# VH-VL binders against Cytochrome b561 and DOMON domain-containing protein At2g04850: the designs that were tried, part 20

Target 1, 131 residues: Cytochrome b561 and DOMON domain-containing protein At2g04850, of Arabidopsis thaliana (Mouse-ear cress) (q9sj74r43to173)
Amino acid sequence: QQASIAWTYHPHNATLDLCFFGTFISPSGWVGWGINPDSPAQMTGSRVLIAFPDPNSGQLILLPYVLDSSVKLQKGPLLSRPLDLVRLSSSSASLYGGKMATIRNGASVQIYASVKLSSNNTKIHHVWNRG
Below, E stands for the ipSAE of ESMFold2; O stands for the ipSAE of OpenDDE; V2 stands for 0.75 times the mean of E and O plus 0.25 times the DockQ between their complexes.

## First folded at step 9 (VH-VL; framework fv_enfortumab)

Design m2 (from k3 with heavy chain S104L Y111S, light chain F94T; at its last look DockQ between E and O 0.06; V2 from the best seeds 0.00; counts 0 for: pae E 11.2 > 2, placed apart)
Fold by ESMFold2, look of step 9:
Structure m2 (fold): chain C 131 residues (1-131), chain A 122 residues (1-122), chain B 107 residues (1-107)
Amino acid sequence: as target 1 above (131 residues)
Amino acid sequence: EVQLVESGGGLVQPGGSLRLSCAASGFTFRDYSMNWVRQAPGKGLEWVSYISYSGSYTYYADSVKGRFTISRDNAKNSLSLQMNSLRDEDTAVYYCARGFLEWLYEDYFDSWGQGTTVTVSS
Amino acid sequence: DIQMTQSPSSVSASVGDRVTITCRASQDISDWLAWYQQKPGKAPKFLIYAASSLESGVPSRFSGSGSGTDFTLTISSLQPEDFATYYCQQADSTPITFGGGTKVEIK
């Protein structure tokens, strides 16, 4: 799987701005990125943003989740417990190719997030996957 | 000033029910996850239940699962714990605790009420 | 579930002494650990998060250290108002669990 991440940390307001770059493997697939508080990084307990096509409109949507052992990520409709976050300051997703781009095999997606951290938090483990 | 005030504790027989309430003020209640934490006489702290800021997600300790129900009313700035099928081991001081408002540390408790006492006996 | 073991169960010390309390986790919890102070008849008070970060308004004589499985709370110069029971709490995994507590008594 082909993925990358870029970030900038702003110490004056303890904010991490990031962009995750990934690709879809099907028109009905999903791409996810998140933060895993466990060490080393594991899917269980991750706070994840998942990009996927709206089943009705086909438009790209991005939803937050917390993953636990009772909920498994799988191809198709999302079954993960939705994440009720306060400190995720902003998030969005976009496809390469602007507003006319479509979700397809090999389509590139960018997931943007802005996360408020404590000033003393010195490490973040991240995870990603697709299906 | 942040205030959390619990109420609804009392003496109840085994198998009985109580509803605890927590009135919140001095902060934007709807932005914070909330918890109940209890402390049996002479014992340590035990986490009981969690509710997300919107109320969409709840979690329970195994010892209370199926008997206790956490809920919140963001319009009234109140947290509740419905306690059914009470047992002797549920005797404790029950604290309303505010979740720490950071993404990675939501499961810490940065503000606590003074507690309400639940006694389950004969 | 992650078991949190505190030691010692109690400490007697004089004003001005350095007091050290330890907390051990049953598995690696990185630095996702908090410390609380509880005085008799009162609610717990939040002291330290992320193992070493001091909450606003907490006196600088309190400090935390550690990572992984072994953590320490230190009171550098014990004051009369510091007698209390201290609890550690892990925030790495649900369910949330606390240590058994350490009672600090002033001689």
Scores: ipSAE 0.006, ipTM 0.543, lowest interface PAE 11.2, mean pLDDT 79
Fold by OpenDDE, look of step 9:
Structure m2 (fold): chain C 131 residues (1-131), chain A 122 residues (1-122), chain B 107 residues (1-107)
Amino acid sequence: as target 1 above (131 residues)
Amino acid sequence: EVQLVESGGGLVQPGGSLRLSCAASGFTFRDYSMNWVRQAPGKGLEWVSYISYSGSYTYYADSVKGRFTISRDNAKNSLSLQMNSLRDEDTAVYYCARGFLEWLYEDYFDSWGQGTTVTVSS
Amino acid sequence: DIQMTQSPSSVSASVGDRVTITCRASQDISDWLAWYQQKPGKAPKFLIYAASSLESGVPSRFSGSGSGTDFTLTISSLQPEDFATYYCQQADSTPITFGGGTKVEIK
């Protein structure tokens, strides 16, 4: 799978700024990136940001999710609930192509996130998937 | 409803061993990190140990390193604390506490058991 | 290790009073701070994380503020059920450490 990530860590405030680069495989698909506190990194147990088209407008939206064992991303739609992510200072997603870009197979997406880390945490386990 | 029920506390002599257990229910146990936190009589709270949701990572307070071992059985929804080489200062109520998981590893506790009392005395 | 210092260690107050509890960290912990309430013979209860959000079921009279090294828990109007011991806890780094506690008792 074609994906990449870039990041910058700020030691002064223990903040990790990152940008995940992914690709949609369907107009109704999703692309997710997140962090799993355990190793090996798996989607189950992860805290993720998932980008997908708004069913009403078709516009790209990004929502946070806690992926517990009951969540089967590949099996059906993921039900979202509002989350207060204290340690996520900011997040956003954008499509290559600007405002006129549409989600389709091959559409490139960038997921931006700024995450506060524990001051002694220098390692995180990244996870990502798409569907 | 989230429930955590500790057991295994009791009276033990210095140098002895004791195994505490915490039975979890009301939530998907394997999705949450778990902790032990203790409280000596009339004193404040002291974090003892942490175990990640899969058990891959464990952490201990310096006061118990090398003596205590935290473990979990996700199939049985149980958390354990094996305490060896017990000392008088280990006397406390021991609570199992669920880690609050949000975006990253969370170091605070959103659910607690009722506690089990450990008394180390000659 | 990060030391957490609470003040006062105890406070006598009456129902309806405004109660302020302070927690100071030995180093900058940003907003990695939680507050707990503990009643006699009971387990601690999570109240609030920093100043961001309250735990579900926690009355609005409880509020938190602060960042860096100085933090405050405020009970705007003390209720009978609020007489308890309160603890702050840093979540910045291991080992996890708690403040010494503040006992809010009846005047």
Scores: ipSAE 0.020, ipTM 0.673, lowest interface PAE 6.7, mean pLDDT 87
ESMFold2 (binder alone), look of step 9: mean pLDDT 93; pTM 0.949

Design m3 (from k3 with heavy chain S33E S104V Y111S, light chain D28G; at its last look DockQ between E and O 0.07; V2 from the best seeds 0.00; counts 0 for: pae E 9.4 > 2, placed apart)
Fold by OpenDDE, look of step 9:
Structure m3 (fold): chain C 131 residues (1-131), chain A 122 residues (1-122), chain B 107 residues (1-107)
Amino acid sequence: as target 1 above (131 residues)
Amino acid sequence: EVQLVESGGGLVQPGGSLRLSCAASGFTFRDYEMNWVRQAPGKGLEWVSYISYSGSYTYYADSVKGRFTISRDNAKNSLSLQMNSLRDEDTAVYYCARGFLEWVYEDYFDSWGQGTTVTVSS
Amino acid sequence: DIQMTQSPSSVSASVGDRVTITCRASQGISDWLAWYQQKPGKAPKFLIYAASSLESGVPSRFSGSGSGTDFTLTISSLQPEDFATYYCQQADSFPITFGGGTKVEIK
């Protein structure tokens, strides 16, 4: 399976609109995309949006997480929290296939995000993963 | 006002060690990536080392890899460079330089210290 | 590694002159290029990032252009305080590398 990303940068307001395209590998799986302020291609330290099925309804949920060192070291549970550092204006997720689509192996997911950047920022360290 | 103040420079023999320090003030130190950049006498600028805001990631120039260690203490607003096995070619003014953005790393430097001089000579 | 080549290494100019400094990257770096000004005995000062961005506080006589491999810093009308050494720096990837510098001297 392949992941891809599309984006549009708006210089007038320094806003980056992006759409991440990924695929689930299981009905109880997760797909995440985010930005690492420290280093490219590293999940640790990243501020991520993770898409996963609601345990109760099975509907797609998108929540923000800060993946600090404690997560890597498994020192505590991974709890959703507002993103720091990354200026996220808006976010959403949808399954390809529309309203009747279900999360399964091979199910395609789109993660939409709008990030406010500094006027001179043209480089983003984005990361993604799935499980 | 953003301030970076280097210290620890001096004269050292080849093979010796030296520890540089950079004291930061005027900004939230822990939110910024930091770098060391050096300049040999009468020469250009050479990037030496990078450290992420949390200290989790470090990068080094090949010329100093295995000999130098960059570190930071965010509680003390301090950046350090441990230099071991010093060579004549390490002689330079060493600057601490702040990465441009605090929340997304930019590989350029918007703030510099005044520099501290390291002289390696037998 | 990405090598940055600046030209000329030095230039003599007078106040009011138009000064152009070129920086060439050994490979494409998009617009991830920064310019610095350094005066003798002083730390470098950040001037501009990329070819189209000017930092606050930098005089409008400074401008950048270029993308990919070829970049230019232009001082439209040289002022007395502009006599200094200028460096380009690629922000594309590690290791971070600088150009060799261009010394702008008084004619």
Scores: ipSAE 0.023, ipTM 0.645, lowest interface PAE 7.0, mean pLDDT 88
Fold by ESMFold2, look of step 9:
Structure m3 (fold): chain C 131 residues (1-131), chain A 122 residues (1-122), chain B 107 residues (1-107)
Amino acid sequence: as target 1 above (131 residues)
Amino acid sequence: EVQLVESGGGLVQPGGSLRLSCAASGFTFRDYEMNWVRQAPGKGLEWVSYISYSGSYTYYADSVKGRFTISRDNAKNSLSLQMNSLRDEDTAVYYCARGFLEWVYEDYFDSWGQGTTVTVSS
Amino acid sequence: DIQMTQSPSSVSASVGDRVTITCRASQGISDWLAWYQQKPGKAPKFLIYAASSLESGVPSRFSGSGSGTDFTLTISSLQPEDFATYYCQQADSFPITFGGGTKVEIK
């Protein structure tokens, strides 16, 4: 259950740069991080970035989702609850271990995001999980 | 089918007031940010106001700030624009516009009503 | 405020022509730009978001390009239903602003 987050706020362009650090618990598992404007204890309605292996290639994929009430990945056009304060401008993910890194139990992943914030409020409720 | 229907436009004197309404149907209204956009006769589009899905945040064009108030009633699927201290330059067709509901693209307008006309003249 | 300058203000063209419309932002807006089509007496129609992504149901003859300050809408082979006014819109920051419009007219 090892997870941490690091962040830097840039007032010049109202941008929050963040990096979430998490670990996989399975070679076919996933690691997700996101924000929920309605509740910090709830995954439903969260805007999340999910890192997982491509079923065909095994390569690390990072995709954005809005989670439904079942808290499952959904493909296709995303219907999301808007963030009142924030706008995702970029994201990426990488595994610790360089060129030889593979998704396995204990593998560490970094999820990077840049989020543009409203000048009126910088409070963010974040969520994470893995499976 | 997504529908946005504006109402409440009309002829008013300078300094007068009007309240515009927008009735929404065919989608979960409470999940979307909403906007008002206007178009003066023979002119381009001008954004007027924004309200977040929760109503926690509102923004206004400088030309209307302090005179117009955007509000929403999520129980009634209704967006409103209270317009006070109206001026000749407020004469326009006013559109209700739905925000494009994606984390990256929320400030685009993916659905528009047909508009309601406000005319301010002595 | 971010000023959006469209050019030309109008284009006279025939069916089958390639039409190019330019939109310039007064400061960098990355790819936070949309294009809309408006026919007389009608509300604007959403065409393109994120500078180059076509909205569902928009014909593939429409394309968008650009990043930063310079953006282009292209209609590769003009059709009768494409005669309209086109607007760009920045979504980088409030206040939201539109270009002045480009009217595409029958030659």
Scores: ipSAE 0.007, ipTM 0.575, lowest interface PAE 9.4, mean pLDDT 79
ESMFold2 (binder alone), look of step 9: mean pLDDT 92; pTM 0.947

Design m4 (from k3 with heavy chain S33H F100T S104M Y111S; at its last look DockQ between E and O 0.09; V2 from the best seeds 0.00; counts 0 for: pae E 7.1 > 2, placed apart)
Fold by OpenDDE, look of step 9:
Structure m4 (fold): chain C 131 residues (1-131), chain A 122 residues (1-122), chain B 107 residues (1-107)
Amino acid sequence: as target 1 above (131 residues)
Amino acid sequence: EVQLVESGGGLVQPGGSLRLSCAASGFTFRDYHMNWVRQAPGKGLEWVSYISYSGSYTYYADSVKGRFTISRDNAKNSLSLQMNSLRDEDTAVYYCARGTLEWMYEDYFDSWGQGTTVTVSS
Amino acid sequence: DIQMTQSPSSVSASVGDRVTITCRASQDISDWLAWYQQKPGKAPKFLIYAASSLESGVPSRFSGSGSGTDFTLTISSLQPEDFATYYCQQADSFPITFGGGTKVEIK
C-alpha cells in the first residue's frame, strides 16, 4: 500500500496543516514522516515524527526525532528530541479503527502535523519511511 | 540591499591551494543557506557546494568532493571555500550564491555575488 | 544525478519576438525548477521558480510553465535588455544541476 499526504495551507497565518497516511509492515514496526529543512528529499537532516507501538502497552506513540549525520553513520542511538528548524505547532497520530485498532502488518496510520511556514513559502521538502 | 562580495581568486599551479571568501551584508546571514557556484570560461553554471544556515550540513559536487571544503562564520557574515589539490578543470569564476531561509525549503539561488576568478595553470 | 537538457542552445531573435526556451529533466522533478538570466560579464539573476511566481522586479513578459520533466520559459515580447543566456536549475535533489544554457542573441 502506498503512502499519501493531504494538506491545507492557510495564507492568513502561513500555516500548513497536513495529514500523512502510512501503513505498518509489522507489529513492532514504525512509520515516519518529516521535513528536511536543509535539502530536498533527504533523510539525513530531516526532522521527523515517528509512529510506533509502546513497548509496554502496545499503544500508538508519536515522537519527534532529528536525523543528523550521526544517525546515518550509526554513531549513537536514535533518541527523541524536540524538533528544531521546523516550526511544528502541533502533531498527533491515530490508527484506522481508533484505539481498538492494533498495530500489525497492514495497519493504517495517520500522522497529523501543523507547520508554520515563512511568508511566501509554498513548498516543503518532506520525507517518509517505514520499517 | 543584499550584497555578496567574493574575494580570494587568483592564479595557482595545479596541485595548489586557494581559499575563497564571500562577505555578506544587507540581510540576516545566519538565517540563510549558502552556496558556491562556478562557471568555467565560456561554459555553463556548475553547482559546487552547499552549506546550511547553521553550518551543520554540507554538500559537494562529485567533482570537488574530498578537495574542497565549505564553511561559514555567521558572526562575521562570511562564507569560505577552501580549495585544495586544484586542477586545471577548476578554472572558473566562482560565485557566492544565497540559498533560502532556514524555514524555506526551496533550493534555488535568489542572490549572487559578482564572482571571483580562479585560474589553475602551470 | 539529474541531468537538465536545454533547447535550443542558442536562438536568434528580434525585438518584439516571442521566445520559448525548453528545459527537460532526466527524471520527474515535479515543479522543483528555477530559471536564471545571465548577461555577459555579470552574475546570474534569478527569474522564476517553477511556473507559479516571478521574482520581484522581473517583467511580466517572462513566464514559466511545465511540471514533471518538461519545462518552458517564455518571453512574450523580447526587449533589448533581454538578450542574454538563460539557465534552468533543478531543486529536486543534490547534487544541484543546471541546464546547459540558452543564448538569446540579436538576429
Scores: ipSAE 0.022, ipTM 0.664, lowest interface PAE 6.4, mean pLDDT 88
Fold by ESMFold2, look of step 9:
Structure m4 (fold): chain C 131 residues (1-131), chain A 122 residues (1-122), chain B 107 residues (1-107)
Amino acid sequence: as target 1 above (131 residues)
Amino acid sequence: EVQLVESGGGLVQPGGSLRLSCAASGFTFRDYHMNWVRQAPGKGLEWVSYISYSGSYTYYADSVKGRFTISRDNAKNSLSLQMNSLRDEDTAVYYCARGTLEWMYEDYFDSWGQGTTVTVSS
Amino acid sequence: DIQMTQSPSSVSASVGDRVTITCRASQDISDWLAWYQQKPGKAPKFLIYAASSLESGVPSRFSGSGSGTDFTLTISSLQPEDFATYYCQQADSFPITFGGGTKVEIK
């Protein structure tokens, strides 16, 4: 599974800018990246951004979640308990290949986020997955 | 909908122990960080302790560190505070407080119980 | 530890008045600040998070502002149910700390 992350921390306003790079494994799949406030890293309780196709239009959607045990991480749209994340300043997702790109097996996606951090954030346990 | 019910308060002599508990309902308890906050008679609010949603991280106010132990049982939807070596200054109403869903382990407290009273009489 | 200093410690006001409460942090906490309302014998009620975001169900007469070290809670037109003690709380770092409170009382 090929995934990577690039990030820059801005100490003047305590902001972490990041871009997660991942790939879809199906045209109705999903790709998620997030952080887990606990260690070791696990899906349940993670604060995640999930990219997936709109069931009606096929357009790429990015939504924030807190994952719980009732979420089934399977092929298809992942509609969990969406939430306003108070520390997420901005987020977006895009497919490699511009407006001609489609969600399919092997399609590359970039998830961008800006997160405001507190002064105790010396480690970040991150998670990612796809389905 | 969200309910937090504290119990276990009472009168205790200095040096004694009490165990507080908080029964949670109306939300998925294991997804939320939990806190204890106390308020001495006629005084302001003082944060006491934090436990992360899985129980992996705990933090304590300096005034209680080494004497109090926070714990949770996610199977029973319960939060606990074991209080040892109690002092007169520990006299307070103790609130169980639920954190908001944040990206990190620091919290705002979006739901509170009614509190349980601990009196340490010397 | 981050010290949170509220002022004034009390304010006497009439229904309809504009009330402003100040909270100052001893160091930069960005916008990691919450406000709570507490009535006697009751648990605190969550009002504002992230310095300026109103919790669901909080009346729009409440507003918060500020970033860094200086924050304000404003009640634009005081109502009878607003007489209470208000606390600020920083969520920037452990230990979590509250301001000393501001009692808003009827004149």
Scores: ipSAE 0.017, ipTM 0.663, lowest interface PAE 7.1, mean pLDDT 81
ESMFold2 (binder alone), look of step 9: mean pLDDT 94; pTM 0.956

Design m5 (from k3 with heavy chain F100H S104F Y111S, light chain F94T; at its last look DockQ between E and O 0.06; V2 from the best seeds 0.00; counts 0 for: pae E 8.7 > 2, placed apart)
Fold by OpenDDE, look of step 9:
Structure m5 (fold): chain C 131 residues (1-131), chain A 122 residues (1-122), chain B 107 residues (1-107)
Amino acid sequence: as target 1 above (131 residues)
Amino acid sequence: EVQLVESGGGLVQPGGSLRLSCAASGFTFRDYSMNWVRQAPGKGLEWVSYISYSGSYTYYADSVKGRFTISRDNAKNSLSLQMNSLRDEDTAVYYCARGHLEWFYEDYFDSWGQGTTVTVSS
Amino acid sequence: DIQMTQSPSSVSASVGDRVTITCRASQDISDWLAWYQQKPGKAPKFLIYAASSLESGVPSRFSGSGSGTDFTLTISSLQPEDFATYYCQQADSTPITFGGGTKVEIK
């Protein structure tokens, strides 16, 4: 339903620490957050972190992706043409409820990221979606 | 002013090794990804290797994978390319190129060095 | 890997001419495309990104267009200093790849 984000920017080292809060809508769904340098509302063209269940273990996985017009976000293994978030210093995802929590409709997920930004960048276009 | 100065090029026999260096100045080196791009005589540009700002991520073209190693010393504002098992087809001018910083990714090379020539011949 | 194909490989033109260079990607790369200019004996120089000029020092006669797989660099009125080789480059995914280049030479 509702998604939210919290962040802290550190001017001394141009680091952005953030936490995205989302919700799964299915056991085999995905939740993604990222940045689109051109549009705040479009996933296509964005650099994103996508959380989804491991198809074998069901455990939560978080991977970075470059989303272009050819990328299709689907249930199960996601097809992408990844390019690392080169300034991503750290990232992780966790389900609310801890390690034993399971991905299901309504399951809450937190995506944590620490990103080095270019100098004087003060406005970021966040994007997010789920499926 | 952004400056990139390559060095270390020279003549080497096939199977030999060479270490290229790129000295950076005029910008905060540690904030930028760096690349090596080469150009064979009379040919086009070929991306060789990438290293992230911190050095945590490295990528290589298939043509050099397993033979070349990119590294950086942010304290010295230097980029290096260790080239082993050199082949004739590695003959080229080698440029160090700075990745343009946009958000948390790079999209092009906004600054280039003058290049250093590597010649591999028997 | 994404192959970038430039056409033509060379073009002869005169000062004042309109010059069009095409770059085609083997797959959809959205707008992750950059153009470079290289003069003999010199390093490449960034020219323009996708369909918008991001470099303030680039003359307005240079323009880019396209998205997906087909891209175009246009020089509206060729100047003497524009005789050079131009390269496109995709930044959609690794490995980073360049087009084969287009040499713009004096007619």
Scores: ipSAE 0.018, ipTM 0.663, lowest interface PAE 6.8, mean pLDDT 87
Fold by ESMFold2, look of step 9:
Structure m5 (fold): chain C 131 residues (1-131), chain A 122 residues (1-122), chain B 107 residues (1-107)
Amino acid sequence: as target 1 above (131 residues)
Amino acid sequence: EVQLVESGGGLVQPGGSLRLSCAASGFTFRDYSMNWVRQAPGKGLEWVSYISYSGSYTYYADSVKGRFTISRDNAKNSLSLQMNSLRDEDTAVYYCARGHLEWFYEDYFDSWGQGTTVTVSS
Amino acid sequence: DIQMTQSPSSVSASVGDRVTITCRASQDISDWLAWYQQKPGKAPKFLIYAASSLESGVPSRFSGSGSGTDFTLTISSLQPEDFATYYCQQADSTPITFGGGTKVEIK
């Protein structure tokens, strides 16, 4: 429940720089942050970055998704269609405790992103969740 | 297969009104922003109007502000353009165009209908 | 408003030629630029987005480059089916604007 975000918007090139702080609740869980560029009452169309452990190595990975109308956020693995090409200027995720930190209940994660926003959009709603 | 089919074009006198429709199929319509783009005979492309995927945001070219109204019905997979106070310079083929759904690149038009012709004369 | 200046206005070329079309924005638009192909009597076809990203199904002889204010579309080996008018489009700010078009004629 306890999460925070810091952000800076650069109007000249329509770039949003951000850092989201969240926590895992399971060693096989996920932490997600995203933006809905249009509707705060709907999850459909949200663009999300999901941090979760690689099933083989256990290392933190961060992947982008667009949520469609066929998925719901639920406890357990996120079920959404991945896109082959997603425009991010940069993104990364890291755990508190450095390179030796592991994903487990209570582990803190930082999600960093720089994304370019549409020139037709001037209002952005953010969402976050975990499972 | 993505399909966009425009209808409602025709001949109208200056000061008249027309309502254009665009029927969408082959994709989840409510996930995409939609646009109208027009092309006068023998001329280039001109963006006319935009509507966000939920319908909450609309934008218009200055040349049509106050005269045209874009709307959508996500339950019926349809986009509309109400055109009032039509002028000679509104004569064009009007295309329904889908915004490209990728991390905030919705301002690109990745699918187009075949267009419907509006002629404003006499 | 961002003005998009496209050149040349037309070009005549033979099959196999390299064709280069340029587009210049009146202000820095980073890489927020698309290219479209329009054949006579048809709707425009999406070719390239983000200045250089090729849309799926577009032949690899098409390529885009540039950032800031100066952009190019290149057809490396012109084919008979490439006869068309090509438009650039900026997506940096409203209103959305297009270049004036470049008509490519096959000799």
Scores: ipSAE 0.007, ipTM 0.601, lowest interface PAE 8.7, mean pLDDT 79
ESMFold2 (binder alone), look of step 9: mean pLDDT 92; pTM 0.943

